# VHH binders against Probable endonuclease 4 (nfo), part 22

Target 1, 285 residues: Probable endonuclease 4 (nfo), of Persephonella marina (c0qri1)
Amino acid sequence: MVKIGAHVSSSKSLDLVFDRGREIGADTIQFFLSSPRSWHWKERSDEEKELFIQKRRETGISPVIAHSSYLFNLASSDPVLRKKSINGVIRELKLCEELKIDYYVIHAGKSKGLKESEAVKNIIDSVKEIFSKVKLKHTFFLYETLAGQKGEIGKTTDELAQLMEPFKKENTGVCVDTCHIYSAGYKINDEEGFYSYRSELSKKIGLENVKVIHCNDSKTPFNSKRDRHEHIGEGSIGYKGFEFFLNDEYFRRLPFILETPKTADWDIKNMERLRRLIRTAPVAQ
Below, E stands for the ipSAE of ESMFold2; O stands for the ipSAE of OpenDDE; V2 stands for 0.75 times the mean of E and O plus 0.25 times the DockQ between their complexes.

## First folded at step 11 (VHH; framework vhh_7zox_3)

Design j02 (from d49 with G58D; at its last look DockQ between E and O 0.45; V2 from the best seeds 0.00; counts 0 for: pae O 4.1 > 2)
Fold by ESMFold2, look of step 11:
Structure j02 (fold): chain B 285 residues (1-285), chain A 123 residues (1-123)
Amino acid sequence: as target 1 above (285 residues)
Amino acid sequence: DVQLVESGGGLVQPGGSLRLSCVASGFTFSDHYMGWVRQAPGKGLEWVSDISSGGSTDYADSVKGRFAISRDNAKNTLYLQMNRLKPEDTAVYYCAKEPYYDSSGYLEYFDYAGQGTQVTVSS
């Protein structure tokens, strides 16, 4: 059974993500552990943490995914920002481990005027420091594929392979965002393009290291280098790209998380659109 | 130990004004993004406005030009001046610490919210 869900609000208390996931009929959920626009850390009570674990068990919603703050930049040449980012990731990963969150998804970093090779080195050094302070027993640390907006690191499989290489024995992996890779130049909405990308992932990263699919259409055209999510079937990717992922022998086993614009009940509608693309038996021609 | 206490709600005629207050305690108020969210009967939470620690403001399209958010860091108080009120503004209004919204105005995160104050715009 393919696990389809969405990013849900973690407002008030973390345990409510399960109520909100259930409300929209999600099989799997993603949420923020802290404000993605603030450096201040919110301490969570033992009661809140216990209720989170209880509701996870009661609802059966799985996998459970956390997304990092957007303020973090593990590539930064500014030592203050980089240290704050490292400390922020450490705090979030420690909470992930305590709550047994399955995946922690992060945008690796932005070069901000650095040469890309130096930015990659900085990210690797930052992650080495993070893992010196946090032992991941349950949670996987996932680099998200990015659209290639100015300075983003993680837009190509080559970049992701570089980021992954030092951590082959750690709980690390990749989250693939369909909008991002389409905008970065991977033509996943046609059969040849999809299988070419799949082959590239397999060869350079290993398919087993892809753990989460962010399932988003794109408001912008192919290869735009812009990160603008759209409702399923309403953007430039169209249904075919999602059909390829949802019916692939490997990718179908992964959680598919919608991060499409929210208004009214679009999460429900988008999940229904995705579920209709899952094939069970061929229909005669 | 964070507390956010809203006040200033009430019954008002269309076209009228109200000023909401939120008194904060249990944290360094001046260091935090603050905002107002509202919940109409039978509906979900809707973003109204937020204000950064540095005073930068943002508003939902439905209230822009009519509402003004402000803060008095010396008094640990957040305000919402609501002018030209409409029946569709009827809701419980909540003060929120560190709110975050997606591009659609959906509230994706906050640290704490108060118990709210009722605003009713009748007739």
Scores: ipSAE 0.405, ipTM 0.745, lowest interface PAE 3.3, mean pLDDT 91
Fold by OpenDDE, look of step 11:
Structure j02 (fold): chain B 285 residues (1-285), chain A 123 residues (1-123)
Amino acid sequence: as target 1 above (285 residues)
Amino acid sequence: DVQLVESGGGLVQPGGSLRLSCVASGFTFSDHYMGWVRQAPGKGLEWVSDISSGGSTDYADSVKGRFAISRDNAKNTLYLQMNRLKPEDTAVYYCAKEPYYDSSGYLEYFDYAGQGTQVTVSS
């Protein structure tokens, strides 16, 4: 069965993410460990952590995904910001390991004045430092594909390949965001474009290293280099772009996470829309 | 300990107005994003509005043009002026510390919320 879920609030207590996931009928969930707009770190009680583990077991929601703070920039030329980012990631990953969260998704960083090669190097160095202080036994560290906004690193498969190369022995991988790759210039909303991208992933990254699909439509047109999520079928990607992923023999095995606008009952609606696109027999390629 | 205490809710007719207040304690109020979220019966939490420490505001599309968020840092108080209320605005409204609504991905988070105040819009 294809697992479909959504980003849910972790407000008040982390264990509530499972209640909220169940409320919308999610098979899998994603959430923030702390406010993504604050450097403040919220320590979690032992009771909260135990309840988290318990509710996960009871609900059967899996896999469980954490998304990193948006404040982090592992590419930053500012040593203070870079160090803060590294430390922030370390804290989040430690909590992930403790809670046995399956995947940690992060935006690698932005060059912001640096050459791309320098930014890539900074990210690699940052991740080396992170892994020197955090041993990932359960959690996978996933680079998210980015839309290609100014300075973003991870907007191409080549960039991602570079980022991943030094860490082949670590629990690393990629989270593919459909809006981002579409905005970055991968034409996934038609058959040729989808399979072209799939082949590219296979060649440069390895399909087995793709662990999560962020399933978002785009408010902006193809190759816009902008990151603007839209409800499934309401954007410029359209249903076909998602149908290809959902019915691919490999991708259909992955969790699909909605990061669409949080209004009304759209999570339920979008999940339903995705489920309707799933075929009984997968497309082999 | 962080505390957020909402007030100002009530029963109003469609087209009416309410003003919600939230008094914060247990943290440096002026240093944090603050916002409002709401939960209607049988529905999940919905982001409504937030305001930065510097006073920058943002609104959900469903309330834009009708609601106005503000803050008084000297009083550690957050406000929500709600005008032209609609039945679909009926919900428990919560004051939230450090809410996040990503304009790019529309991800939602807040690390703490109060007990809420009931707003009912009905004829």
Scores: ipSAE 0.032, ipTM 0.381, lowest interface PAE 4.1, mean pLDDT 92
ESMFold2 (binder alone), look of step 11: mean pLDDT 82; pTM 0.817

Design j03 (from d49 with K97R; at its last look DockQ between E and O 0.01; V2 from the best seeds 0.00; counts 0 for: pae O 14.5 > 2, placed apart)
Fold by ESMFold2, look of step 11:
Structure j03 (fold): chain B 285 residues (1-285), chain A 123 residues (1-123)
Amino acid sequence: as target 1 above (285 residues)
Amino acid sequence: DVQLVESGGGLVQPGGSLRLSCVASGFTFSDHYMGWVRQAPGKGLEWVSDISSGGSTGYADSVKGRFAISRDNAKNTLYLQMNRLKPEDTAVYYCAREPYYDSSGYLEYFDYAGQGTQVTVSS
């Protein structure tokens, strides 16, 4: 069965992500381990970590996904910012390993005026330093596909292939965000466009290295290079794009995580919309 | 250890006012975003207001114009002035350190909160 869930609050205590996932009927969840806008790090007590593990077991919610802080820029030419980012990723990955979190999703970086090739080199050097200090036994480090907003690295399959190439022996992979790739110029809401993208992923990355789908519609049109998530079916992608992913032999096996705008019960509504797109029944005569 | 202690709650009639306080200890108060979060009976946590280390403020739509957040770094204290209170403001109010919310106002993160103070608005 297809695993559908959402990004949920990790406020107060990490174990509460499982309560919040259960409240919305999520099969799988994503959350932040630290503030997306502050460099302050909270050391977690053994009691909190034990309760996290217990609630994961009790609820059966799986896979479990962490998203990196938005402050991190592994491409930065500012040595202070890059070092803080590297240290932040190290802290988050160590906690992921301790809690057996399945996937860690990161925006690789922004060039901030650097050439793309220099930004890619900086990211690779940063990740080499990270992996020299953290050995991943359970957790996969996932580069997220990005929309192509000013300076973003990770908007194309070629860029992701370059980022992954030095780390074939490490637990690495890709998270595909439907809004981001649509904004980056992949026309996934059209059958030809979807299968072209799928083929490109297979050839450049290997489909087996795609581990998570961020399942978001888009407020902005195709190829906009803008990152503005919308409720399922209410954006420019529409239901058809999600139907392709949800019914693909490979992608249907992956966790689908909503990061859509939240008010009232929209996570519940969006999950229902996605579930209605899944083709499961034998044909009737 | 980080400690946050809220006070100033109580029973008040509609249209009334209350001032909440939160005394902080165990960290450098002036370095942190601080905020107020509330939980109504049977509901989840709702972001109310925040204030940056530099004094910039934000408010949920439901409280704009009625509530005012402030901080006194010399006393390590966060305040929430609540005016023109309504029955829907009834909740336990928590002082939170390092709150973060998305563009829709959904509270995605905070690291520490106090035990809370009850505010009840009824006739």
Scores: ipSAE 0.678, ipTM 0.868, lowest interface PAE 1.6, mean pLDDT 93
Fold by OpenDDE, look of step 11:
Structure j03 (fold): chain B 285 residues (1-285), chain A 123 residues (1-123)
Amino acid sequence: as target 1 above (285 residues)
Amino acid sequence: DVQLVESGGGLVQPGGSLRLSCVASGFTFSDHYMGWVRQAPGKGLEWVSDISSGGSTGYADSVKGRFAISRDNAKNTLYLQMNRLKPEDTAVYYCAREPYYDSSGYLEYFDYAGQGTQVTVSS
């Protein structure tokens, strides 16, 4: 069964993410461990953590994904920001391990004036430091594909391959965001483009290393290098772009997470739209 | 052309062990989920076990703790170690590319399967 879910709020208490997931009928969920726009870190009580584990068991929602703070930049040339980012990731990953969260999704970083090679090096060095202080036994560290905004690292499969290469023995992988890769220049909304990208992933990253699919349409046109999510079918990607992933023999095994605008009951609607695209039999390769 | 060739089946007494092998050719083995399915006399195809490209494994409840799936991507070979075999394990076992099953374990699809190898568990 294809698992479809959405990003849900973790406001008030982390355990409530499962209640919120249940409310929208999600099979899987994603959330922030703390405010993604604040450096403030909230320590979670033992009671809260226990409730989290309990509700997960009760609801059967799985897998569970945490998204990193948007403030983190592992590529930063600013030593203060870079250190803060590293420490932030460490804290979040430790909590992930404690809660047995399956996947941790992160935007690797932005060069912000650095050469791309330098930015990549900084990210790798940052991740080395992170893994020197955090042993991941349960949680996978996932680089998210990026749209290609100025300075973003992770906008190409080559960049991702470089980032992943030093950490083959670690729990690492990739989260594919449909809006991002579309904006980055991968034409996933037609058959040729989809299979081309799939092949590229297979060759450069390994399909097995793709662990999560962020399902977002795009408000902006193909190859815009912008990150603007749209409701499923309402953007420039269209239903076909999602249908290819949902019915692919490999990708259909992964969790599909909506990060579409949070208005009205659109999560339910978008989930329904995705579910309608699922065929009983996957497309054979 | 895609080929899957199973071997290792045979007659064994209850409690015995067998090791099945499947050699793949004609495609990039390392890129695919691989699995074992079986068909007992008078029954439909049943999912037994699968393994992802990265080595993540799954097992039907009926074989958990007794069977172990593994793969050698360098040899394009899939394995199934079957221990503590039971009469109800009697079936033709097929190596399958990209098996898909629902949350209940019902086999919905496989892309390609071999000719199968007979496993008979009997006193």
Scores: ipSAE 0.000, ipTM 0.225, lowest interface PAE 14.5, mean pLDDT 93
ESMFold2 (binder alone), look of step 11: mean pLDDT 82; pTM 0.829

Design j04 (from d49 with F110Y; at its last look DockQ between E and O 0.92; V2 from the best seeds 0.69)
Fold by ESMFold2, look of step 11:
Structure j04 (fold): chain B 285 residues (1-285), chain A 123 residues (1-123)
Amino acid sequence: as target 1 above (285 residues)
Amino acid sequence: DVQLVESGGGLVQPGGSLRLSCVASGFTFSDHYMGWVRQAPGKGLEWVSDISSGGSTGYADSVKGRFAISRDNAKNTLYLQMNRLKPEDTAVYYCAKEPYYDSSGYLEYYDYAGQGTQVTVSS
């Protein structure tokens, strides 16, 4: 029942994400739609788009998640950067809709010398402009929780609630990254800490608006404000934090996406570690 | 149509040198990151090196100090000078448009790659 997968390479053509997901035994996948360090956009042929849709159906891999470019900053006071970012998000969301990608995950923005309240207002204005030009019929636009590095907006539930407020009637929501929230000061590897965070999410965001879990351990200690992913069980969160999410009545229904360091078969190994933490109902004799 | 055509591979003894070339067409070469990726038998694609539009270079740890990437924008050509070659460098080498790798060297994206050129390092 629990959907576990990973971020996979989208090199060459987008349809290959399904082959790569199947190769590692993923139930669900995430990928970039274009190079996350380049403003250049690769136009996709009709043949590539058709093959993407076909392979999604054939493999049954679902949900399908796209992650935005890292270059985008919807908070920027630089008019050139802000306009490029808005146009980039519009372009990516239009492709998501065409391919029926379920979730589009974005880092909301960085203040870059602005007051955080000004950064939040800029992000909201940018997203209003985006939604004036793109109607989301299938795809959900998800703000990702962030660790709080260098002016990141989205590190607290209060910030996310503010970002969400104007868009309650739109396809919007939240992606929770376990490493990020742990680094931001939410002690999710402790029972009291996990349920406190869950309660806070429910009250301030609405639990139903959490759509994706980024499932990453942390190389750095609790409350470090650093974004350093680690293999499951080998970081400072440890197995306990993931066990809480994987066995929670609501969170267990969400896709769990690994973004841990990659070599050889580590995605396979980390997925096995997560699957071992899922408690099964006792079998009747 | 984007085309990337690699050449310059071959058989070389350990300690030897080779220079790879990649001729590009179908896009504005000078505007893009370009790079080399390789695939050894039975292994996945490994990022080797890249070079920005402005000439900034990056290298995988396994090749630093031995390989040198360069570009000639007037000729739409990417180069890889490979020195002090080792048997572990044996692979098909591909020229890639807009490669992107994470901090662990995992190749998360590229737009296009050529058909490759074989490099074999053996006695």
Scores: ipSAE 0.640, ipTM 0.850, lowest interface PAE 1.7, mean pLDDT 92
Fold by OpenDDE, look of step 11:
Structure j04 (fold): chain B 285 residues (1-285), chain A 123 residues (1-123)
Amino acid sequence: as target 1 above (285 residues)
Amino acid sequence: DVQLVESGGGLVQPGGSLRLSCVASGFTFSDHYMGWVRQAPGKGLEWVSDISSGGSTGYADSVKGRFAISRDNAKNTLYLQMNRLKPEDTAVYYCAKEPYYDSSGYLEYYDYAGQGTQVTVSS
């Protein structure tokens, strides 16, 4: 069965993400471990952690995804920011391991004036340091595909391949965001473009390394290099772009997470829209 | 232990005003984003307003122009001046530490919140 879910609030207590997931009928969920715009870290109580594990078991929601803070920049040329980012990721990953969270999704970073090669190197060095201090046994560290905004690293499969190369023996992978790759210039909303991208992923990254699909439409047109999510079918990607993923023999096995605008009951609507696109038999490649 | 204690709620007529207060303890108040969230009957938590450590403010579209958030770091107190109140403002209002909301105003996160204060707007 295809797993469909959404990003949900982790306000008040982390265990509540399962309640909120259940409220919208989610099969899988994503949330923040802490404020994504603050460097402050909240230590979680043992009771909260236990309740988290309990509710996960009770609800059966799986897999469980954590999204990294937006403040982190593993590519930063600023040593202070870079170190803070590294330490922030370490804290989040440790909590992920403790809670048995399946996937940790991160935006690798932005060059902010650096050459791309330098930014990539910085990210790799940062991740090396992270893995020197955190042993991932359960959680996978996932680079998210990016839209191609100024300085973003991870906007191409080549960049991701470079980031992935040194860590073949680590729990690493990729989270594909449909809005981001569409904005980055991958034409996934038609059949030729989708299969072209799939082939590219297979060759450069390995399909098996794609672990999560962020399922978002785009408010902006193809190749806009903008990150503006839209409701499923309401953007420039359209239903076909999602249908290809949902019915692909491999991708359909992955969790699909909505990061669409949180208004009214759109999470429920968008999940329903995605579910309607699922065929009984997958498309063989 | 972190504590947030709200006060100032009550019953008012449409068009009326209330001023909420929140006294914080157990953490360095001045270093954190603080905000107000609310929960109406049968609805989820809604972000209302927040203020950075530096004093930058944000407001939900539904309250913009009517509500004003402020803070007194010396008193570890957060305020919410609510003017031109509407029936749809009826909710339990909570003071929240480190609230975060997305572009749509969805409350994605906060560290702690108080027990809340009831605000009822009715004729």
Scores: ipSAE 0.583, ipTM 0.834, lowest interface PAE 0.8, mean pLDDT 95
ESMFold2 (binder alone), look of step 11: mean pLDDT 88; pTM 0.895

Design j05 (from d49 with L107M; at its last look DockQ between E and O 0.26; V2 from the best seeds 0.00; counts 0 for: pae E 9.9 > 2)
Fold by OpenDDE, look of step 11:
Structure j05 (fold): chain B 285 residues (1-285), chain A 123 residues (1-123)
Amino acid sequence: as target 1 above (285 residues)
Amino acid sequence: DVQLVESGGGLVQPGGSLRLSCVASGFTFSDHYMGWVRQAPGKGLEWVSDISSGGSTGYADSVKGRFAISRDNAKNTLYLQMNRLKPEDTAVYYCAKEPYYDSSGYMEYFDYAGQGTQVTVSS
């Protein structure tokens, strides 16, 4: 069965993410471990952590995904910011391991004036430091595909391949965001474009290294280099772009996470829209 | 310990107005994003509005143009002026520490919320 879920709030207590997931009928969930726009780190109690594990077992929601803070920039030329980012990631990953969270999704970083090669090097060095201090046994560290905004690293499969190359023995992978790759210039909303991208992923990244699909439509046109999510079918991607992923023999095995606008009951609506696109049998490559 | 205490809720007719207040303690109020979220019966939490430490404001589409968020850092108080209230605004409103609603409109989070204040809009 294709697993479909959404990003949910982790406010008040982390264990509540499962209640909130159940409320909307999610098979899988994503959440922040702390405020994604604050450097403040919230320590979690043992009781909270235990309840988290318990509720996960009770609800059967799986896999469980954590999304990194937006403040982190592993490419930063500012040593203070870079160090803070590294330490922030370390804290989050440690908590992920403790809670047995399956995937940790991160935006690798932005060059902000650096050459691309320098930014890539900084990210790699940052991740090396991170893995020197955190041993991932359960959690996978996932680079998210990015839309291609100014300075973003991870907007192409080539960039991602570079980032992943030094860490083949580590629990690393890729999270594919449909809005981001569409905005970055991958034409996934038609059949040729989808299979072209799939082939590219296979060759450069390895399909097996794609672990999560962020399923978002786009408010902006194809190749806009902007990151603006839209409800499923309401954006410029359209239903076909999602249908290809949902019915692909490999991708359909992955969790699909909605990061669509949090208004009204759209999470439920969007999940339903995705579910309607699922066929009884996968499309063979 | 972080505390957020909401007040100002009540019963109003459609088209009416209310002003919510939230008094914060237990943290440096002026250094944090603050906001309002709400939960209607049978529905999940919904982001309503937030304001940065610098005074930048954001609003959900459903309340934009009708609600106004403000803060008084000297009083550690957050406000929500709600005008032209509608029945669909009926909910428990919570003051929230570090609420987040991305400019792309896809991720929502808040660190801590108060006990809430009931707002009921009905004829």
Scores: ipSAE 0.025, ipTM 0.372, lowest interface PAE 5.0, mean pLDDT 92
Fold by ESMFold2, look of step 11:
Structure j05 (fold): chain B 285 residues (1-285), chain A 123 residues (1-123)
Amino acid sequence: as target 1 above (285 residues)
Amino acid sequence: DVQLVESGGGLVQPGGSLRLSCVASGFTFSDHYMGWVRQAPGKGLEWVSDISSGGSTGYADSVKGRFAISRDNAKNTLYLQMNRLKPEDTAVYYCAKEPYYDSSGYMEYFDYAGQGTQVTVSS
């Protein structure tokens, strides 16, 4: 069955993500391991970690996804920032492994005036260093597709293919954000555009390497290069774009995570809107 | 124990200015993002602005160009200069430790917030 959920708060204690997921009726959840805008790393007690594992078991919420801090820039030519970013990712991935978190999603980096090729090289070097210090047994490290705001690396399938090429033997993959790719110029809300993008993913990345869908509408128009999430059906993508993903033979098996604006019951409303788009069909042999 | 004490709110006419202050204690202030969030009557919490440990600032579209966030790490104090105030800026303003938001600018998390200070903009 299709797993639909949302990004939930990890405030106070990590285990509360499961209570918050249950409260909204989520099948799957995403959260931050630490404040996304602080370098301060909060050591987690053994008791908190044990409670996290217990509540995962009790609720049955799965898959479980962590999102990286927004402070990290693996492309940075500033050695202080890049070293802090690498160390931050190492700490987060080690915690992911301890807690058996299924996916770790990261924005690869921003060029900050570097040429794209130099930024890609820096990201690859950073990830090589990360994997020299962390061996992923359970968790997959996922590059997220980005909208193409100034300097973002990861806006095209070509960029993602370059980032992944050296890590074919590692637990790596891609998270596709529907708002981001729509803003980056992939017209996923019509049949031709959706299947063109799917084909491009398959050819350049390998469809099996797509592990998570961030399921967000867009406040801005097609190809805007802006990252502004909107409630399902309220933005420029509309229901058709989500219907294609939710009913695709491969993508329907992935977790769908809402990152839409958080007010009132909108996570509940958006999940219901997505569930209404799923058509039931017999499985062919 | 973490404490955040806001001050500087009040009643002001449209077009006026106010400067909010927040004195922090109980943690290493300079290591953390600090920010301002607000709650208008009958509305949820709204992110207004934040400032990183290194001084990088962010603003909601509704206040950009009118508000300026700053910090004095030596005094453990966060500031919000609010200029050209409008009636829609009427809210309780909270100082927040480690606020963050999703890519759409909505606040999802903070470690602690103060008791708040009322700002009222009316003719």
Scores: ipSAE 0.006, ipTM 0.243, lowest interface PAE 9.9, mean pLDDT 87
ESMFold2 (binder alone), look of step 11: mean pLDDT 81; pTM 0.815

